# Miniprotein binders against Checkpoint protein hus1 homolog (hus1): the designs that were tried, part 22

Target 1, 271 residues: Checkpoint protein hus1 homolog (hus1), of Dictyostelium discoideum (Social amoeba) (q54nc0)
Amino acid sequence: MKFKAKISKASILLKTVQNIMKIYNECICHITPDKLRFIIQSDFNDGMQVFCEIQRSLIFENFTIESLSDNEIQFQLDLESLRRVLQSATSNGVSDIFTNLTKVRGGPVLHFIIKSGTSGTVIFQDIPIVLLTAQQMAQINEPTLPDPLVHILLPNLKNLQKVIDKMKNISDCLKIMIAMNNRLSFEVETSSGSISTFYSGLDHPQFGDHVLSPDLQATVCVDIKKFAKVLHIHQLKPSEVVLCLYERSIIVHVVLTDIMITYYLPVLIKN
Key: E = the ipSAE of ESMFold2; O = the ipSAE of OpenDDE; V2 = 0.75 times the mean of E and O plus 0.25 times the DockQ between their complexes.

## First folded at step 7 (miniprotein)

Design sc8 (at its last look DockQ between E and O 0.01; V2 from the best seeds 0.00; counts 0 for: pae E 23.1 > 1.5, pTM E .794 < .8, off the site)
Fold by OpenDDE base, look of step 7:
Structure sc8 (fold): chain B 271 residues (1-271), chain A 107 residues (1-107)
Amino acid sequence: as target 1 above (271 residues)
Amino acid sequence: SEEELKEWLKKLAKEAGDKIVVVIEVDGWRIVVFVSTDEELKRLMERVFEEIEKMGVREVEITVEADSPEDARRLAEIVAEILRRYGFDEIEIRQEGDTVHITARRK
């Protein structure tokens, strides 16, 4: 098993890591010849999941990967550790950053070499990892969901974040309503009433093979704090963010250039 | 192992030419500094320790590899002085020929 690469766009990777780590610190990393994937599973985070896929060519240069399993490698790592490494590489100007898989007296690690172009310093850092088998990885799949009940393009995320940040102080339950006539609403309930925010004129991106009726609408409740965490992705300036509602979950699909991030949040079941 | 580190440092020193090699180990990080002058060492060490201070590190290990025992000692003293300024009050210095090992701790 061999993996080595130069990280060409550490800043993008840093921003990505900084956002997904807000969901959960422990992450599964899956490296293939074409893709870099980060997966956060629900078993540890109250049902919230993240599936992040990055084009390998965007992040890695001088890339080499060899394994008995179709030249794929998968492992568990601490995202905070990775964040620290990437932060070090980006904080003091332009630095060359290299990574490789190796073994030290304690087990497998991701080894990082950060060469500063200005300070004449070289930084070495090891991040302990847990190697996963192909069989273990096969059990880690992106949820297969049917077509959503409803879906809509989210408005400006930065502005939405401000709205949600205010609402999160009122209630833990966020009511989300999507109408297929280009309308989205958020509502929180208080002891004295409700506060709602309405959006209109939002597009419905093509999803699936079927066009949903404009008369169709659906409403779900989710944990507002969890939803707020997702909205931090505005920092990456995504081109499009699609919100999908299901009976038992919502999906936030984020589209960036050569990056795709999907968040899975459970619906709060009102007993 | 200490022997492996010594060999590694010698290799680095050889690759760096006439540069002094200083290795700082802190909280799993290994920082290697290549310097040509005492003034440059001071400047780089200060920058490193500014970052270390932010991390709240209580223990640091520093290895200095020089061309002579005398130079190694001189450089170690410079490093020790900087360590003291940044709150490290327990400093142990071990010299082995051209190599000096410094262990520093904060209370």
Scores: ipSAE 0.270, ipTM 0.645, lowest interface PAE 1.2, mean pLDDT 87
Fold by ESMFold2, look of step 7:
Structure sc8 (fold): chain B 271 residues (1-271), chain A 107 residues (1-107)
Amino acid sequence: as target 1 above (271 residues)
Amino acid sequence: SEEELKEWLKKLAKEAGDKIVVVIEVDGWRIVVFVSTDEELKRLMERVFEEIEKMGVREVEITVEADSPEDARRLAEIVAEILRRYGFDEIEIRQEGDTVHITARRK
């Protein structure tokens, strides 16, 4: 089994890692000939998941991967450890960054070599990993869901994040309403009523060739703190962020050039 | 508290370049909206009142926060025009500096 590469856009990878690790620190890294994937799952009771997919050519050059499992390699790693390596390599001048899978006395590691072009300094760093078999990886699947009830492009995320951050001091439950006539609202309950933010004129992107009726509307409640963590994605400056409502979950699709990130958040059940 | 949230949202709107903050209070319901232009305000208020119309509400309180007293008065007239279109024919407007308070009633 063999993986090695030079990391070509470490700053984009760093920002990606920084944002998804706000959801959970431990992830599954899945490397294929075409893609680098990060997968974050929790137990089904808490239900948050992240599926991040990066085109290999965006992140890696001098890329080699070999395995008996269709040249795919999968392992668990600590995202904070990866963040620290990438931060060190990107914040202090121009560095060549190389990575490969290897084994040391303590087990398998993701090995990094950071070569400063200025000082001639070479830094070696190992991140411990837990290798997964192809059979173990087959148990980890992105949910297959029907078409959403409703969906909409999110508005200015910086401003939305600030609003949501304030609302979370009032209530743990965020009510989200999408109407397919270009409307979106966020609401929290107070002791004397409710506080809402209303948006109009937002587009409904096409997932395929279907068109939903403009009179369709749906409302769900989610954990405010979890939703607020997703909004940090504005730091990646995505081209589109699509919010989809389902009966038991919401999905946030984040689209960038050669990167796709999908967040799954459970709907809170109120009886 | 609710008052702290309102003040923070007003500051947020100004820092983000949204020059208009509108607070609509009706029958235990509060809507806070941020817009940058008069046209956005018109469109947003129309959509809000389309939904409020379905609720059968007879009285609303609206607060408009602007960057100047002149802007606050101008924006309040825009809101009042929309209110009249939705049947609110008893409209009281009170101005305090950059802030306008509107109380509107219908049968």
Scores: ipSAE 0.000, ipTM 0.147, lowest interface PAE 23.1, mean pLDDT 81
ESMFold2 (binder alone), look of step 7: mean pLDDT 72; pTM 0.674

## First folded at step 9 (miniprotein)

Design sd1 (from sc4 with V31I E34L; at its last look DockQ between E and O 0.01; V2 from the best seeds 0.00; counts 0 for: pae E 13.2 > 1.5, off the site)
Fold by ESMFold2, look of step 9:
Structure sd1 (fold): chain B 271 residues (1-271), chain A 90 residues (1-90)
Amino acid sequence: as target 1 above (271 residues)
Amino acid sequence: SEIKVTIEVGKWRIIVFVSTDEELKRLMERIFELIEKMGVREVEITVEADSPEDARRLAEIVAEILRRYGFDEIEIRQEGDTVHITARRK
């Protein structure tokens, strides 16, 4: 088993890691000939899941991968450790970052070599990992869901984050309403009433050839602190962020060049 | 907690980040195997830890590795959470 590469877009990878680690610090990293994936499963983070997919050519150069599992390698790693390596490489000007899979006395590690482009400084760092078998990896499945009840493109995320941050000190439950006539609202209940924010003129992206009636609408309640964590993704300046409502969950699809991030957040049951 | 060790040898500045004593031992031994091949006579090592006690303990680990690779003249200077080691051999 062999993995070796030079990391070419460390700043984008760093920002991606920084945002997904807000959900949970331990993830599954899956490397294939075409893609790098980060996966956070729901077992220990209250039902939240994150599936991040990055095209290999965006972030890896001089790429070698060999395994008996169709040249795929999968392992558990600590995202804070990866963040620190990437941070050190990006904060000191232009650096060349090399990584490879290796085994040391304490078990398998991702080995990093960071060479400064402006000095003779070389940084060595190992991140311990836990290798997964192909059988273990096969049991990690992104949910397959039918078409959403309703869906909409989110407004300016930075401004939305500010609104949600104010609301989260009032209630744990965020009501999200999407109407297929280009409207979206967020509401929290107070002891004396409610606070709502309304958005109009937001587009609905096409799912296949199914077109939903503009009269359709749906409302769900989610954990506001968890939704607020997802909104930090604005730091990546995504091209498109789609919010989808389902009976038991919401999905936030985040699209940017060569990166797809999907957040799954459970709907709170309202009695 | 995270340990930062800086090794200066010739024109090289090698920085390692480790979280445990065992990681430090492993990486230092690998680095000194390379330094052995370079034939250098002097190295400067800086150990930055979370406390003066940790820095001193970790510096002793580094000093033992240095002795194993033939560095007989070892000077250790402590400045709070940081230990500076200068080592020479013939």
Scores: ipSAE 0.000, ipTM 0.411, lowest interface PAE 13.2, mean pLDDT 85
Fold by OpenDDE base, look of step 9:
Structure sd1 (fold): chain B 271 residues (1-271), chain A 90 residues (1-90)
Amino acid sequence: as target 1 above (271 residues)
Amino acid sequence: SEIKVTIEVGKWRIIVFVSTDEELKRLMERIFELIEKMGVREVEITVEADSPEDARRLAEIVAEILRRYGFDEIEIRQEGDTVHITARRK
């Protein structure tokens, strides 16, 4: 088993890591010749899941991977550790960052070499990892969901974040309604009423092979704090963010150049 | 009986139910504290009361609160038991 690469877009990777780590610190990393995937499973983080796919060519240069399992490597790591490494590489000017999989006395690690272009300093860092088998990885798949009940493009995420940040102080339960006539609303209940935010004129991306009726609408409730965490992705300036409502979950699908991130949040069952 | 107060500001709609004048005052103050942070320049408030007299009275209460929060242009339109208040500030 061999993996080595130069991280060419450390800043992008850092931002990605910084965002997904808000969901959960422990992450599964899956490296293939074509893709770098970060996966956060629901079993560990109160029902939230994240599937992040990055084109390998975006992040890694001088890439080498060798494995008996179709040249794929999968392991568990702490995102905070990775964040720290990437932060060090990006904070001190232009730096070259290299990574490789190696084994030390304590077990397998991701080894990082950070060479500062300004100071000439070389920093070595190791991140302990837990190697996973192909079989284990096979059990970690993105959920296959049918077409959503309703879906819509989210408005400006930065602004939405501000809205949600205010609402989260009112209630833990966020009511989300999507109407297929280009309307989206968020609502929280108070002891004496409710607070709602309405959006109109939002596009509906094509999803699946059928067009939903404009008269169709659906409403779900989710944990507002969890939803708020997702909205931090605005920092990556995604081109499109699609919100999909299902009966038991919502999906936030983020589209970036050569990056796709999908968040899965459970729907709260109302008493 | 409960009085329904609807506050519309930007993309926000806040609906509150109050039973007393004092409760209304407290809730309105809390709401406006929240709104203040958003830099709102215009707000629309609808008060649905049990009588025209109550509606008018409550409208005045709301107007006073609006003034305290810097809204100097206040328009009140009454339709029976319902009052519509539009307030603006620089």
Scores: ipSAE 0.089, ipTM 0.557, lowest interface PAE 1.9, mean pLDDT 88
ESMFold2 (binder alone), look of step 9: mean pLDDT 84; pTM 0.830

Design sd2 (from sc4 with E33K E34W; at its last look DockQ between E and O 0.55; V2 from the best seeds 0.00; counts 0 for: pae E 11.1 > 1.5, off the site)
Fold by ESMFold2, look of step 9:
Structure sd2 (fold): chain B 271 residues (1-271), chain A 90 residues (1-90)
Amino acid sequence: as target 1 above (271 residues)
Amino acid sequence: SEIKVTIEVGKWRIIVFVSTDEELKRLMERVFKWIEKMGVREVEITVEADSPEDARRLAEIVAEILRRYGFDEIEIRQEGDTVHITARRK
């Protein structure tokens, strides 16, 4: 089994890792001939899931991958360790970053070589990994859901984050309403009433071939602290962030050039 | 006047406003097709209309669409201008 590459655009990879690790520190890294994926499963972070997909050509050069599993390699790794390697490579001037899969005393590792173009310094770092079989990987599935009944582009995430941060100190439950006439609202209950914020004029990107009535709307409740974690993704400056509501989950689709990040949050059942 | 249809699946609520039978049929078919894809086996629907005659007529339209999407156990209860439908499948 072989994996070897030069990492290009390390800064965007660093920012991506920094954001998804806010959800959970341990993830599955899946490398295919076409894509790099980071996956955080619900079993370890109280129902939240993250599926991050990056086009290989965006982040890898001089790329070699060989395995008996259709040239795919998958392993568990510690995102803080990866963040530190990428931070080291991006903190100084121009650095070349090379990575390969190898084995050292203590087991398999993802090996990094960081070469400073300014100082001539070379740094070697190893991240311990846990290799997964193709069968183990096949059990890790992104949920399959139909096109959403209600969905909307989120407003400015930085501003929304400020609003949600104030609300989360009042209640653990955030009520989210999407109306397909360009309206979105967020509400929390107080001891004697409620606090709401409303947005209008927000667009609805096209999903599927069907057109729905503008009067269609839906409402769900989610854990406000979990929703607040997702909003930090504004740091990646995404081109679109789409919120979709489903019976048992909400989905936040974060779109960048050659990067797609999908967050799944459980819908709360109030009793 | 507008017809209000409320569809509940567990704690999830969909509210629809329509003004004609044709709009109701088109929208309910899209919603129930979507609900079928979600694997839902139980749904509660409330139809609020302008008159008891309209509520009954509109509820039958909704019930027919539910049956086409496999909801074979349908209970309909009318309270004046409002009809409540509970539907189950499998």
Scores: ipSAE 0.000, ipTM 0.316, lowest interface PAE 11.1, mean pLDDT 84
Fold by OpenDDE base, look of step 9:
Structure sd2 (fold): chain B 271 residues (1-271), chain A 90 residues (1-90)
Amino acid sequence: as target 1 above (271 residues)
Amino acid sequence: SEIKVTIEVGKWRIIVFVSTDEELKRLMERVFKWIEKMGVREVEITVEADSPEDARRLAEIVAEILRRYGFDEIEIRQEGDTVHITARRK
C-alpha cells in the first residue's frame, strides 16, 4: 500500500475540512485515483451525515497510489488534526505541502512535509489513522437518492445563516417549507406565536426528466442547530445549493467546481 | 377554482393545489408513492373545496387512492366545504 501526493490547493482543502468538521470530527477518508472523499456516517453523529467528494486532480499533484484494492485507500482520521496541518501550510504564505502514507511505531499515519518558501523551514507532522478494508468501505454506501418530493435552490447562504442564527435562539425546531412555485420558508415557534422568513423567486433544479409541479409543497421540521452548521458552507462560495426533502431526511446538496458536498439531516418527529 | 388538499403524514405536512379531478388523482398518486416509502400507518387528509358536494366527491376520490395504497380503515368527516379524512392501515 502506497500513497503520496503534493497538496496543490491546501487552502481549498482547508476550507472544506473546516466546514465538514463542524458536523463531526471523525471522518472516513477514501482516496481513489480520481477522487478524494470524506464521509461522516450517521452512527457517530446523531443522525447527520456528510458525503464530500473532491476531484483528485484539484487537490493532489504528483499523485501516486498503489493498493491491492483497485488502487484505493480508505481510513479514518481526525479532521481537527488535518485542519491543523493544513492551517500550518497556509498561514505562513506560500508553502509546499506533501503527504504520504507511512507506518511509525505507533501504527499507520499520514505523514506531512510542509516546506516554507519564505522562511526555508521544513515542518513534519504525522496524523494517526485507522486503515479500513475494502470490505468495510463497501459497507459505507452513499445513499441512493430518488427524486425528492420537493426541492429548491437555497438563497444566499450567508444571509440565510444570519437569519437562522437568530432563529436558533428561539427554538430548536426549524420548520422548513418548500413550495414548488419557487417559494421557501423557515419558521420557528415562540411562546407567543411564530417567526417566519419567506423567500420567493427561487429556482428548482430539474431532476432527470421529471416535470415539476408548481402545485406541490411540503413542510418538515429539523434541528435548527444542525441546519445552522450546514450553512457555514457559504465560506466556500458554492455556485448552487439545493435543498431536498425526503421521507426521513432533508438533504442539502452543495455544488462547487470539482467539489460536491451532500449533507443529510434527519427529520424531527412532528409535534 | 382551486382545491386545496392537506396531507399530514408522519413528520410531514404536504399540500396539494389542484383544479381538476385528474390533477388531484395525479398528484395524490405521486404523494402516496412517496408516502409508501415512509411506512406510515396513519394519515390525515383535509380537502378544501368550493362546495360541500365537491368536497365530498373529492374526498371519495382520495379515499379510493388511499385504499389502493393499503389504507383499509378510512374515516371521513365533513364540515361544510371541508372534508377531513383519517386513514389507517395495519
Scores: ipSAE 0.489, ipTM 0.808, lowest interface PAE 0.6, mean pLDDT 90
ESMFold2 (binder alone), look of step 9: mean pLDDT 83; pTM 0.828

Design sd3 (from sc4 with S19D E23Q; at its last look DockQ between E and O 0.89; V2 from the best seeds 0.00; counts 0 for: pae E 10.2 > 1.5)
Fold by OpenDDE base, look of step 9:
Structure sd3 (fold): chain B 271 residues (1-271), chain A 90 residues (1-90)
Amino acid sequence: as target 1 above (271 residues)
Amino acid sequence: SEIKVTIEVGKWRIIVFVDTDEQLKRLMERVFEEIEKMGVREVEITVEADSPEDARRLAEIVAEILRRYGFDEIEIRQEGDTVHITARRK
């Protein structure tokens, strides 16, 4: 098993890591010849899941991968450790970053070499990892969900974040309503009243082969703190963000150039 | 806790971050392999640890590696949690 690459877009990778690590620190990394994937599973983080796919060509140059499993490598890593490495590379000007998979006495590690182009500084760092088998990886699949009940494009995320930040201080339960007539609403309730924010004129991207009736609407409740964590993705300046409602979950699908991130949040079922 | 080792050799400053003694040994060996290729005769190493005892232990590890790579003159100066090592080749 071999993996070697130069990280060409460390800043983009850093921003991505910084965002997904807000969900959970432990992550599964899957490297293929075409894609770099980060997966956060629900079993460990109170039901939230993240599926992130990045085109390999965006992040890695001089890329070499060899394995007995179709030249794919999968492992578990600590995102904070990766963040630290990437931060070191981006904080001191333009740096060349090289990474490779190697085995040390303590086990497998991702080895990093950071060379400063200006200061003559070279930084060596290792991140311990846990290698996963292909069989283990096969059990880690993105949830296959049917077509959503309703879906809509989110408004400006930065502004929405401000709204949600205010609401999170009022209640833990965020009521989300989507109507297929281009309407989205957020509501929090307390014993003393309710606060609602309404959006209109939002587009509905085509999802699947079926066009949903404009008369359709759905409402769910989610943990507002969890939803707020997702909204930090505005820092990556996504082109489009789609919110999908299901009976037991919501999905936030983020579209970027050569980057796709999908968040899965459970619906709070009032017993 | 994270241990920081700084190696100054010529115009280069090499910084190593490690969590364990084994990691330090491995990374230092790699560094010294590169230093050997450069034909460097003098190196200055700073070890920053969490305690004086750890600093001392780590310095000894580094000194041993230095000796293996032909550095015969080694000076160690400890200042609290930090150790400074100067090594020269004949």
Scores: ipSAE 0.290, ipTM 0.732, lowest interface PAE 1.4, mean pLDDT 90
Fold by ESMFold2, look of step 9:
Structure sd3 (fold): chain B 271 residues (1-271), chain A 90 residues (1-90)
Amino acid sequence: as target 1 above (271 residues)
Amino acid sequence: SEIKVTIEVGKWRIIVFVDTDEQLKRLMERVFEEIEKMGVREVEITVEADSPEDARRLAEIVAEILRRYGFDEIEIRQEGDTVHITARRK
């Protein structure tokens, strides 16, 4: 089994890792000939999931991958460890970052060599990993869901984050309503009423050939602190962010050039 | 708890960060594979650990690796949690 590459855009990879690790620190890293994926799917973060997919050519140069599993390699990785490696490479000027998979007495590791472009300093770091079999990886599936009840493009995320940050000081439960006539609202309950923010004129992207009636609307509640964590993705300056409501979950689709990130958050059940 | 080992050899400064003895051995072997290709005869190594006992133990691991690669003139000086090693070979 062989994986070797030079990391060509460490800054965007660092920002991506910094944002997804806000959800959970342990992830599955899946490397194929054409993609790098980070998958967060843990019973210990209350049903939150993240699927991040990055085109290989965006991130890697001098790329080699060989395995008996269709040249795919998958492993469990600590995101804070990866963040530290990438931070080291981006803090002190231009650095070349080389990585390869290797095995030591303590088990498999990702080996990193960071060469400063301005000095003779070279940094060696290893990140311990847990290899997964192809059979184990086959059980790691992004949920296959029916069409959403409703969906909408989110407004400016930086401004939305400011609104949500104020609301989380009031309540832990965020009520989200999407109407297919271009309307979106966020609401929290106070001791004597509610506070709401309304948006109009927001577009509905096309999902396949399905066209939803403008009269459709749906409302769900989510944990406001979890939703706020997702909104930090604005730091990557995504081109589109789509919010989808389902009966038991919400999905946030984040689109960037050569990067797609999908967040799954559970709906809170109220009676 | 993080262990930092700094190796200065020729024009190179090599820094390794490790959490375990096995990681230290693995990374030091990788470093010395490169040093062996360079043919250098002197290296300076600094081991920074969380305690004097750990620093001494880790420095002994480094010294054994140095001897394996032919460095037979080894000076070790300890300052608290830090050990300085200077090694030479012919």
Scores: ipSAE 0.006, ipTM 0.507, lowest interface PAE 10.2, mean pLDDT 85
ESMFold2 (binder alone), look of step 9: mean pLDDT 82; pTM 0.820

Design sd4 (from sc4 with S19Y E23A; at its last look DockQ between E and O 0.01; V2 from the best seeds 0.00; counts 0 for: pae E 15.0 > 1.5, off the site)
Fold by ESMFold2, look of step 9:
Structure sd4 (fold): chain B 271 residues (1-271), chain A 90 residues (1-90)
Amino acid sequence: as target 1 above (271 residues)
Amino acid sequence: SEIKVTIEVGKWRIIVFVYTDEALKRLMERVFEEIEKMGVREVEITVEADSPEDARRLAEIVAEILRRYGFDEIEIRQEGDTVHITARRK
């Protein structure tokens, strides 16, 4: 089993890791010939899930991968450890980061070599990993869901984050309504009243071949603090962010050049 | 362009982001249908746009809707790209 690469866009990878680790720190890293994936799917984070896919050519140069499992490698990784390595590589004006899978006395590690372009300094760092068995990988399932009840293109995420940040100081429950006539609303309640924010004129991107009636609408409640965590992804400046409502979950599809991130948040049925 | 409208009525604060004049008209009419049911006599509306010219144009649209719903006492103050509207009726 062999994985070796030069990391070509450490800043983008760092920002990606920083944002998805707000959901949960433990992550499954899946490397294929074409993609780097980060998967957050743990019993300890209340049903929240993240599936991040990055095209290999965006992140890796001088890429080699070999395994008896169709040249795919999967392992459990601590995202804070990865963040520290990437932060170290980007803070010191360094130019080259090399990584490879290897074994040391304590077991398998992801090995990093960080070479400063200006100082001649070389830093070696190891992140311990847990290789996944075929049985363990078979348990990692991205949900296959039907078409959403309703969906809409989110407005400017940075501005939306500011609105939601104010609302989260008021209530734990965020009511989200999407109407397929280009409307989106967010509402929170307090003992002194309620605060609602309405958006009109937002587009509905096409999902497959299905066209939903403009008369359709749906409303769900989610944990506002969890929804606020998802909105930090604006830091990556995505081209499109689509919000989808389902009976028991919401899905946030985040699209960037060569990166796709999908967030799954459970719907609250309380009240 | 992004248009932000804040409507304060009774104990409600409604913040609206719209991206077209038609969307603004449609939403304001829907909001005022609900306000009519509330029986309130005063509303405060703030319109934030991308330019002073746009803000004035959009505020005139809002004022016309207010008059349609019986708000005869309308005060408008413009501050750059932002227009503040206070409207009252009997």
Scores: ipSAE 0.000, ipTM 0.375, lowest interface PAE 15.0, mean pLDDT 85
Fold by OpenDDE base, look of step 9:
Structure sd4 (fold): chain B 271 residues (1-271), chain A 90 residues (1-90)
Amino acid sequence: as target 1 above (271 residues)
Amino acid sequence: SEIKVTIEVGKWRIIVFVYTDEALKRLMERVFEEIEKMGVREVEITVEADSPEDARRLAEIVAEILRRYGFDEIEIRQEGDTVHITARRK
């Protein structure tokens, strides 16, 4: 098993890591010849899941991968450790970053070499990892969900974040309503009243082969703090963000150039 | 606890972050392999640890590696949790 690459877009990778790590620190990394994937599973983080796919060509140059399993490598890593490495590389000007998979006496590690082009400083860092088998990886799949009940494009995320940040101080339960007539609403309720924010004129991207009736609407409740964490993705300046409502979950699908991130949040079921 | 080792070789500053003695040994060996290729005759190394005892222990590890790579003159100066090593080749 071999993996070696130059990280060409460390800043993009850093921003991505910084965002997904807000969900959970422990992550599964899956490297293929074409894609770099980060997966956060629900079993460990109170029901939230993240599926992030990045085109390999965006992040890695001089890329070499060799594995008995179709030249794919999968492992578990600590995102904070990766963040620190990437931060070190981006904070001191232009740096060349190299990474490779290697085995040390203590176990497998991702080895990093950071060379500063200006200061003559070279930094060596290892991140311990846990290698996963292909069989284990096969059990880690993106949830296959049917077509959503309703879906809509989110408004400006930065502005929405401000709204949600205010609402999170009022209640833990965020009521989300989507109507297929281009309407989205957020509501929090307390014993003393409710606060609602309404959006209209939002587009509905085509999802699947079926066009949903404009008369359709659905409402769910989610943990507002969890939803707020997702909204930090605005820092990556996504082109489109789609919110999908299901009976038991919501999905936030983020579309970037050569990057796709999908967040899965559970619906709060009022017993 | 994180161990920081700084190696100054000519115009180059090499910084190694490690969490175990084994990791330190491995990375230092890699560094010294490169240093050997450069034909460097003098190196300055700083070891920063969480305790004076750890710093001393780690410095001894580094010194041993230095000796293996032909550095015969080694001076070790300890200042609390930090150890400074100067090594020269004849």
Scores: ipSAE 0.351, ipTM 0.766, lowest interface PAE 1.2, mean pLDDT 90
ESMFold2 (binder alone), look of step 9: mean pLDDT 83; pTM 0.826

